# VH-VL binders against q960a1r229to459, part 7

Target 1, 231 residues: q960a1r229to459
Amino acid sequence: LKGDRIELLLPKNIDQFKKFKKDRTVISSGLITRFVSTRNPKEFSQKWISTKYVKEFNEITVNKDSVVVGAALNIQKMADTLTSSLSINIGKEIDSFIQKFSSPQIANFATWTGAIISGAKSSLSVSDLLILFNVLDAKLTLLNNSGELTQVAIEEFAEKKLFATHTIVNAIFSRSLTGFLFCLKLGETSEQDSTNFNFAALVGNQVSRIFVGLGGQPKRLTSLEVHIDAL
Key: E = the ipSAE of ESMFold2; O = the ipSAE of OpenDDE; V2 = 0.75 times the mean of E and O plus 0.25 times the DockQ between their complexes.

## First folded at step 1 (VH-VL)

Design s12 (framework fv_socazolimab; at its last look DockQ between E and O 0.05; V2 from the best seeds 0.00; counts 0 for: pae E 13.3 > 2, unsure alone 70.2 < 75, placed apart)
Fold by ESMFold2-Fast, scan of step 1:
Structure s12 (fold): chain C 231 residues (1-231), chain A 121 residues (1-121), chain B 109 residues (1-109)
Amino acid sequence: as target 1 above (231 residues)
Amino acid sequence: EVQLVESGAEVKKPGSSVKVSCKASGGTFSSYAISWVRQAPGQGLEWMGGIIPIFGTANYAQKFQGRVTITADESTSTAYMELSSLRSEDTAVYYCARDSPYEWELYFDYWGQGTTVTVSS
Amino acid sequence: QSALTQPASVSGSLGQSVTISCTGSSSDVGDYNYVSWYQQHPGKAPNLMIYDVSKRSGVSNRFSGSKSGNTASLTISGLQAEDEADYYCSSYTDSSTYVFGGGTKLTVL
């Protein structure tokens, strides 16, 4: 679709997306609404490429051992997918935590990829969605500028700043990582001792994942994991 | 560290226009929005509009629509605010401030030092 | 237009606590975590203190934010002389615009 000064390409599959991505800005639905709703279309002159019709960015696939969530999905659809495909205790905690991070209106509009990229860019701010992906051992499927797909751990994506050189295609969550999930966000109260940090722990059979967010990337508490797993 | 540096003070006549610049350093200029906020002497803060440089998309407060133009040059990491048909009521300090293009990040984390614009005969 | 309402002034003694209110509507305060708070000293640019209602921007833990219904609050504990400044709340509206409260002058006695 082309306006006078706006080029928006709507590739129909991943091969077309790879071919036409080039210098174009990737758009799904949420990113520009904040500034565009009062716009004059003649003021735009940018090249955009949509993920709307590319299956890989929009798919929800529940396999025996994993669940795949496309990058164009909003935060609430991601939460609903994880809630229905992971254990009931893990799912309920995910839904509860996301309600604290994002209002229902924002969660039904904003993509999870935007929130993850924002969290990964910050060296000082606490990120609730990023710590959730860390505790769940999320993997990201990334597309580079040469059209190659790679899979990386969420920690590697953030550490290597891969958001600068790659497009996120989907997130992959393991269905074999079981146990009890506990997430905490501090800084919501009017108390003098309120702080801006978060915490997430997944306590499983002989395997625990424990993270704390104090600003920037969440830190894994490996010594505490070893101590808990020994009990 | 992120720093926003604004252009120098301006004295303008009624009916003229003024163009203020805001040069960003540190951080990723294209991934953040730049807003313009003014403050008349002894008065509060008033949002005028903002731009997302990667889209070239500008949005304006209703009060300033038709009179303000906000632009950005990614090659120099500079945002501009041009205000036309100046009136004495436009005498104010004009600030640029950085915010996020994402709907869930609605705050200004870094501010320019301010540019004083005086409109007088 | 729904504007954010702040008291014009508030005062407190050294070491005490003070609370500044910011009242709006459900669409800018009550239903969402849009409220941010800025401190401005005379002749200087505003400085971000609190965002998303309650998150600190690297400022002292003496500063805290909260909300109840359509009213957000900034609380400053252990008041120090340097806290004397103007404080502004800000939020985001249904019309995709930012609005600021009228500002509150804090006097430290």
Scores: ipSAE 0.012, ipTM 0.464, lowest interface PAE 8.3, mean pLDDT 81
Fold by OpenDDE, look of step 2:
Structure s12 (fold): chain C 231 residues (1-231), chain A 121 residues (1-121), chain B 109 residues (1-109)
Amino acid sequence: as target 1 above (231 residues)
Amino acid sequence: EVQLVESGAEVKKPGSSVKVSCKASGGTFSSYAISWVRQAPGQGLEWMGGIIPIFGTANYAQKFQGRVTITADESTSTAYMELSSLRSEDTAVYYCARDSPYEWELYFDYWGQGTTVTVSS
Amino acid sequence: QSALTQPASVSGSLGQSVTISCTGSSSDVGDYNYVSWYQQHPGKAPNLMIYDVSKRSGVSNRFSGSKSGNTASLTISGLQAEDEADYYCSSYTDSSTYVFGGGTKLTVL
């Protein structure tokens, strides 16, 4: 049985996680991990480490100026947290957008981290969470192989492909964002997980943020931002 | 509706082994942890160990380490618990239980009907 | 790994309130908010009542959970005859395992 088994460690905290991380592949969601492993058999590892029981990966912290969401949380929990913690004009749109994102089953089983990484790895797929993180100017807390924690913008995470060398610990969202959030998703069917096009715009008292997803990393529409801000 | 159906009652001699099965239906199997919990007559619940089927790796309570083996077959959605070197003290009802459908929650929401294992000379 | 400590028995009259304590350590109840409570009637499997210290699992609002320090508590208000059962607490531990309490027999007078 040993030869056919996947070795899995279940650390309880970030310190234990750091000790075991060096020679193991991180799993944030069983479903997503299995899918990835099946598609990429050459990259399959027998050694895994789970974030499921790591305290730091499962925490939600609502600060005065920020919301922190642990990497092990599912998509729905993340969305609910943001909906309740951000301004009404932003949170309501997040809730609406996520309800159209995928089936309730996927939203409850898949971690937001898994979705973000999947989106960042793909040059073809359109990621709803990735565009949401970009429009909200989310930051990620990353753990590198040396055991150091750093914070990076979501855009940098994707551009530098930091998923190859770093583990996402949590996401940080600003609570100081003002204005209105508009999100749009177009797919083959309203209830399917597939997205062909998405659009997100945050407009208001602060600098506008506008992104479009046509495949791969969302593209920022800076010219449109400048135009809107001049109105 | 999710159901856990366990195998039938067992009568065993001291020193022998018993293997109890737990078949899950009505939901997914591979992504949920299956735990085994036993209850001696008139006694409390005792957690023995658990497994995440997709990984095939189990963790055990220290008390049972080396004497219990928990496995899972994803193709049949069935978990197994084998207890060796049986003693009279192992006489109990053995339950399988599924943990939360959410990765960030730790509790047992579905239980099998229990399997009575009697160890007697 | 020792069991969590519960009173062996508690009793209350119909309509009254009772509280069952579950005392652990800093390695389980004190360290995590992963305390759950189960109700068990004779000859039946346990049923989940409370999870994550205070969240109800589709049960009556008469059941409530709380935690202070290393002690979790289950409170049952407005006692009814059907509440007579054994109650078990459970917690996740530092050893990446689960532990149960010794159980409490609730008698409704």
Scores: ipSAE 0.013, ipTM 0.532, lowest interface PAE 7.7, mean pLDDT 86
Fold by ESMFold2, look of step 2:
Structure s12 (fold): chain C 231 residues (1-231), chain A 121 residues (1-121), chain B 109 residues (1-109)
Amino acid sequence: as target 1 above (231 residues)
Amino acid sequence: EVQLVESGAEVKKPGSSVKVSCKASGGTFSSYAISWVRQAPGQGLEWMGGIIPIFGTANYAQKFQGRVTITADESTSTAYMELSSLRSEDTAVYYCARDSPYEWELYFDYWGQGTTVTVSS
Amino acid sequence: QSALTQPASVSGSLGQSVTISCTGSSSDVGDYNYVSWYQQHPGKAPNLMIYDVSKRSGVSNRFSGSKSGNTASLTISGLQAEDEADYYCSSYTDSSTYVFGGGTKLTVL
């Protein structure tokens, strides 16, 4: 961002966001939003729009059967919401897994949306948050360029590369999930503590969901699910 | 130096409306929010709502939804607050304040002098 | 009723320190809610003293803010006569609105 002049719009609600988002790069990082917004350039070479202050993107809604987390929430706030809103067995594992996932400093400032988009774009890296969303059967509410809202499964978001044409508004998780969640993360043994392999399984639910991360998108282990469900 | 100058005091009857203006100078009007905060005599501060002028869409506190309209005119660097269906409990000093919409600096750094609105029978 | 709870009044002697508390729910005063503090003398507009619990705007070093759990605190050291005023806390909430505390009257003895 050094040397560039950036026009940054800071909409306060989704109607404002829809009105001005065309032809602008959408940013969800609180650190980037703060950095750009503390400058007052006279001319701009790039046009950005932030999700950070959009009311609807910062909302948390806990219903009887679902929990909805806004797109501008940081990773820690999302994790705390899921931990308190889902069954105790699932919530405890989410809390434990997120603590292994990143430092508390990053989790308190990075958005879950940024991490999901980064994971969905990658063909080589293993994303811990993306596998968590897959195993929990997360749904995303998306805003297209025409201002229309749609809902898709997390798998479809990544497979169809919808991050290129859509803005994430929120994520939706079922509160009816049951059973045990198991998450495993293996890092490299060098100075970098990145994930080389991960695994997530939700078993004892009506339909088990089991995923492995080997690089790129998580792979669903459908044959293993059928076997486990038969027990 | 940013300055906010509000319109003069008003006396109104119940059931009428009032429109208070807030003229900003000494800064960039379009990119900062203007909020309205009121204070009844002997009481505390109460946020009513605000607007970022470049977006043209206001947010309101739930208590005032449907009774308050906040607008901005970029050409005159002026924000307006209109409160309808006035009641005696709406008697208060009405402040405009510039809020800082930056993630780590969400506060009211500049305040108008206040506009006294008296609602009496 | 305010969403943030402050004591109605607090007193301190000249040269002493005083602390004013501001308590709310986890959605109003939590890890992700920044609290600001305003001083208001009679007949005057509020004046920003503290923004964010760890940052201060160009005001006297005698004023400091802190936060622990769901309680934010304003500490005024070396009390002076001009510190006698009303003090309000404010938070930008998870619902994208501002809320104010009920105010605290500081009396300097």
Scores: ipSAE 0.000, ipTM 0.416, lowest interface PAE 13.3, mean pLDDT 78
ESMFold2 (binder alone), look of step 2: mean pLDDT 86; pTM 0.900

Design s13 (framework fv_socazolimab)
Fold by ESMFold2-Fast, scan of step 1:
Structure s13 (fold): chain C 231 residues (1-231), chain A 121 residues (1-121), chain B 109 residues (1-109)
Amino acid sequence: as target 1 above (231 residues)
Amino acid sequence: EVQLVESGAEVKKPGSSVKVSCKASGGTFSSYAISWVRQAPGQGLEWMGGIIPMFGTANYAQKFQGRVTITADESTSTAYMELSSLRSEDTAVYYCARGYDFDYYYGMDVWGQGTTVTVSS
Amino acid sequence: QSALTQPASVSGSLGQSVTISCTGSSSDVGGYDYVSWYQQHPGKAPNLMIYEVSKRSGVSNRFSGSKSGNTASLTISGLQAEDEADYYCSSYAGSYTWVFGGGTKLTVL
């Protein structure tokens, strides 16, 4: 049978987005946008809806206790925001780690949202941005199909696969994060694939967060956290 | 499904400029990257550059920097490629092509029919 | 000339398999997993077959892609007469630019 054309809707604010979404496929601008879609647009006639021009998805808010980064912002803008608003040591490590897994071209065009969703969907490859969000205890503001906003921890978002039923509005990072951040990406352990091991640890005075990526969702090393926190 | 329709054949003199258009129809223009690729008679494909219409950002292959200008007009869903200081070696079929998304590295899956540009004295 | 090296021609028999190579350097094929393959019939625009090294564009599963070091490969199994065409590889070359291979003429015997 005949297929229909592909249309892209460009809402300008969250109220228009809620109105126009209505079970349409969500897409953002940037190199990683394709990972948000589970389908090649050429295989299906679809109506797409973009987050690119939604005002609320492009906002950055620095509060006393938190930093909020809109879902349509690129990886580099997110990194710059965190570097300027979190502690110097944490910010330096964030910037250093991002440079290891994302070229300037990708970081300036790809959204952090696309990278997070791609990482959360993968069962085989490691995700450097996902492990970074895990170690930073990031929270996501999500929009459901009924137009309701909720906040969830990044670990819950990935574990429950909430990307299938929700749209990410923004990420929230605590400004009270303190301690030493260590991120490691071991390069190219596979012959033909760019598969890697990654590791991230935030070691604070009273609480540690430690994760390892061996493929799929990063694993939290809670036993090691307890031992370190006891020191 | 989107189609790309290019402007008609051109015959130009050496030293002149040519501007080829590529109009998208039946689909979305602003969010897909548009590349320009040429093919000289009996030769292979050569990437010249591309543009992401909604960002207005053009990128050019090193060989063509300084001679090629790629632009897009979102109001008419049309991309343009202008090549200046034409030489006989610029005689080729010029294609516009659309990537899967904003990014060329996802592959160019929709192509225009090609515009023949002949440079002769 | 194009930056990526392909054999000028390759031949195969109906029902057999052929492999077309695409060799670059660490700054293109070897450095990135963004290799695409295009099929071009005489007088026609190219058609996308494979992207990101091994991902099909909706074409027959007889077409597969791979990469080892600085060389990407397109393999066509169960050769059919309609596969006779020119095949081009393309790779990301850094700085948001792309480069094509010189092209390979496939003859189906």
Scores: ipSAE 0.000, ipTM 0.423, lowest interface PAE 13.7, mean pLDDT 80

Design s14 (framework fv_socazolimab; at its last look DockQ between E and O 0.08; V2 from the best seeds 0.00; counts 0 for: pae E 14.6 > 2, unsure alone 71.8 < 75, placed apart)
Fold by OpenDDE, look of step 2:
Structure s14 (fold): chain C 231 residues (1-231), chain A 124 residues (1-124), chain B 109 residues (1-109)
Amino acid sequence: as target 1 above (231 residues)
Amino acid sequence: EVQLVESGAEVKKPGSSVKVSCKASGDTFSSYAISWVRQAPGQGLEWMGGIIPIFGTANYAQKFQGRVTITADESTSTAYMELSSLRSEDTAVYYCARDQGWEYTYDYYYMDVWGQGTTVTVSS
Amino acid sequence: QSALTQPASVSGSLGQSVTISCTGSSSDVGGYNYVSWYQQHPGKAPNLMIYDVSKRSGVSNRFSGSKSGNTASLTISGLQAEDEADYYCSSYTSSSTLVFGGGTKLTVL
């Protein structure tokens, strides 16, 4: 599309976003978008919409039992929020994990939503954030084409490929999680942003949650969970 | 420090075309947008258009629609502005500038790094 | 797109403060917080001074930006001789384009 004009809208609230989104592609992250396009070539739209200035997409809400993170926040902000809002044994691991996740540049400029969507779209990519969301049993608030908001589990989002029809508004994390979080990321090099394998385990919670990422949607290791919980 | 280096001065005849290049230093060319701004002698700044290299598409000011083509080569970190059907009124200094606001978010319009400018003279 | 409206010239004495206005419409200045200001000395490329209405781009705190309605303003306090230059405002537009003001010549007396 060299030489073609693109259109970008910058809605300020969810109502405007709903109106403008109808015929536009959502910008979740410049870098992530590029990454997704490279691995999953699709036609670029000439019409784009950004979530960056949508009020509802930028909100952070810390409740007694949950923390809500807007979809427009960058990865670092999301991580910082979770680190400060969840138990110390979980939060510290999140912080550590994010530091190993990608370059500071990506963490500071790419949205967590972009990373989640990228991971969900690609069967080849191993998404660190996707596995993190799974192990933490994150919920997503989604906006559908009708303008309605629904809440779904991250697993359902990926499994049903809801990114095709829905826009992520925010993520909801439970503050009631207990135990210890362990995350592992393996790449070709220490400086490489790509991941070949990742692993996440929440142990000592009411129910252990263990996931492995080898590409595409993380796989839950239920048998291992049962085994661990029996120990 | 990011720098933009533009091609040399051009002297063109009316009706011809000119293509100005803008080479960016660094490895983050694709993460930014490049805008083109011209300034006629003794006149103000005029935004012509901009390109987001990763998209490969450009935005143009209405005034230049159909007459200007902005492209980018990521492999060489070079942006190009081609203006066709040149007129005497197109005599100006043409600047390329990095739009940092477009980096990653693609929703800002401000130019923090400028090239040195390319003088284009259109005369019969 | 029509240019944003700036005064052709402003002047102030050393140490004084001056304000340069930039008036647009709800489709540009009034519609978005993407107003930027540029300083240009003769024979030089423009320099970014302010972006996003009020954010300074590595410039002295003597330079400040604000916006009210469809009018953005650049205020320069404690005028110095080197402040004498042309100043341009710009804004994002609803057409996904950038528009400049006509420019203001600042003379330091």
Scores: ipSAE 0.017, ipTM 0.575, lowest interface PAE 5.9, mean pLDDT 86
Fold by ESMFold2-Fast, scan of step 1:
Structure s14 (fold): chain C 231 residues (1-231), chain A 124 residues (1-124), chain B 109 residues (1-109)
Amino acid sequence: as target 1 above (231 residues)
Amino acid sequence: EVQLVESGAEVKKPGSSVKVSCKASGDTFSSYAISWVRQAPGQGLEWMGGIIPIFGTANYAQKFQGRVTITADESTSTAYMELSSLRSEDTAVYYCARDQGWEYTYDYYYMDVWGQGTTVTVSS
Amino acid sequence: QSALTQPASVSGSLGQSVTISCTGSSSDVGGYNYVSWYQQHPGKAPNLMIYDVSKRSGVSNRFSGSKSGNTASLTISGLQAEDEADYYCSSYTSSSTLVFGGGTKLTVL
């Protein structure tokens, strides 16, 4: 006789996702075909749940004080949202920086969530998207195994490896960010657009955020921030 | 069927570097990670590191950090593993393998398709 | 860190069952359900047998996997001559890396 049937759930909102997740394996946008087509049908009794159609994971909300970008959106949609919602100078630098590390093929198909998690897991490679989120003081809304929603700073998410125990729901960026944003990517090759190290600084009137990526998680240059903020 | 084809055997001197290539067929580069695993003569398997080609992000086993570099070229569907400062202990068969990660939590988990292996001999 | 702990060798008679253990810690085998098992015949690349602790990769149902605490196990029932090979476990780690066990040589008597 034939093996077990495939079960894939397509929740339409976060309440359905929370209710149905349980012991199910989470599949992001773009991976449904891969997981279904490559798994052995005889062994494929595993229950799956997709983020692709969850309303809250696909939302872009621009509020007076913040902009919220859903977890299932691709890098290009995130970039477009930030460039249109933040100050002109900050937005222009974001767009310029993203263009340096992400081809149109990647930006239109890969989720920002996948890029952030990949970067947070890397032990030696620098992550351009992760350092960008760090310098912008991004917050992530996370869903834990108990169904509770919490917000954490991007630095905490990466340091505590929360990708192992939580599902990312969205990213939140402050619209009150002011000052000058500067991002740098070094080490591009003809075979692959790779980064050996990167740098990002947001210098405001009273607060500065400065990060350097030398491999793995970006390092915050807190001593330099103190000196710059004293000026 | 998906195939991973590795470059040919190499003989290197101590202190030199070796760069092994792994050409993937099909949709491997857009949907999977590539892991590198080595095996010294008569010894066990040892995971060196891996890469998520679409993001260009690599992760390395602690033992190899500082000596190994893993890269990928999406245009040719080819992954590379470069090991520097070679010692006689680096004499081994080097495998590339297709690794089943998932996008939401992109990870190195298990290898379902393996290259044929590249023999690297380090001798004077 | 160090390789996961496997017995160096195990043996069994034709038609018998054998179990190979793979012991780690809470930061690898005990912390995740991401254990895989590989079979390697002399001169060949490894072949995936089990993934996600207990899922078969198209191999015979004579092969089964399980986990209890920090120890994963591969059980081979109805031993056949072609099962003679080296077997390796592998686990995901809290550092988002993979680690292999030291390997077990199975001899079919």
Scores: ipSAE 0.033, ipTM 0.613, lowest interface PAE 6.9, mean pLDDT 82
Fold by ESMFold2, look of step 2:
Structure s14 (fold): chain C 231 residues (1-231), chain A 124 residues (1-124), chain B 109 residues (1-109)
Amino acid sequence: as target 1 above (231 residues)
Amino acid sequence: EVQLVESGAEVKKPGSSVKVSCKASGDTFSSYAISWVRQAPGQGLEWMGGIIPIFGTANYAQKFQGRVTITADESTSTAYMELSSLRSEDTAVYYCARDQGWEYTYDYYYMDVWGQGTTVTVSS
Amino acid sequence: QSALTQPASVSGSLGQSVTISCTGSSSDVGGYNYVSWYQQHPGKAPNLMIYDVSKRSGVSNRFSGSKSGNTASLTISGLQAEDEADYYCSSYTSSSTLVFGGGTKLTVL
């Protein structure tokens, strides 16, 4: 920041996080958490709180019908979890698609929540991870400023700009997804994270889900879904 | 589930260096701090420093600044501690431990997984 | 030599309770800082007993932790012979480092 001196709080569990969150800026980025935490200023002018070390935000829960991935997991860990927990046809495409949008170094330390929030804020760039979450019908568990938990669809999170008032706790994916996942990416280098066009389709599920990114937020192609499902 | 295995015991001469390894089993090596703690015979625990492997940045106790180097190799899930300019007072058991908190903060941190300890003897 | 001060020794009889203190500055123990406690038997690595001031790390509920002002406390009730060990507190200090207390030898009479 602009020469500001930052006090960074690193809570270890959700109870500590809830207790101290209100008057602090929430940092969901593992990279920014590390950068700020290596400084040793004499005094502080701003107060931040990180999600990185919160136990509940680092948890993975695999149930019969769902898989839950904590908010502080890096992109690669999330991808590996989904690959192992979802059907083979979906999992192999997730692995392939993530390889296309990030380097191994970025995927191994950047949190998926940082990427989701960046994508949800963007009006110019297309987020690869955000389109993946949309096609997989992801739900987010959110923590509001009152300490209450709610769940929303990924589409609602971006549409209503809930990143401004809520902290992501985890993402929830259905293990009942079937069919084939197809992804296409055309864009800039991974260092810019600027994709000009991406496309994701889940076909052969009960209801197909098809999304396109054309600069900005993913757009669902409902007419195409109806046509494909009629075949 | 993480297990830490340290390298074997060392006998060193004054003025030399020792490098102890700490191999972690399991994923998430980049997600944890690895701390180094020593204990001289009949004395208490002394934190030397630690590293978060994903950033490669180490933090050191003031007493050891300039003599200790802590590094990590993500590809092998191994942390290293090298102590230089050894003195007889450096004779101790050296532990590696997994923890989440070696940075300046008002929060709490804990070391939940410990290595078996490596004895380093500094003798003429 | 530590920023965290513990008594050198404490003792108690079988079945009694003892409390081990860990005192530091408001930056080291007070405020939002939390203390952890470790038990160490001779010749063994330390074992985490208490984290986040009061949370047990898979140990008997005979072990409890608390904090008041600049002092954290470990209380061991119903003393057993196996509780005889060295006990260390730890926290982050105002110097941005992790520090252990000097250690307390618990003797069970």
Scores: ipSAE 0.000, ipTM 0.390, lowest interface PAE 14.6, mean pLDDT 77
ESMFold2 (binder alone), look of step 2: mean pLDDT 87; pTM 0.917

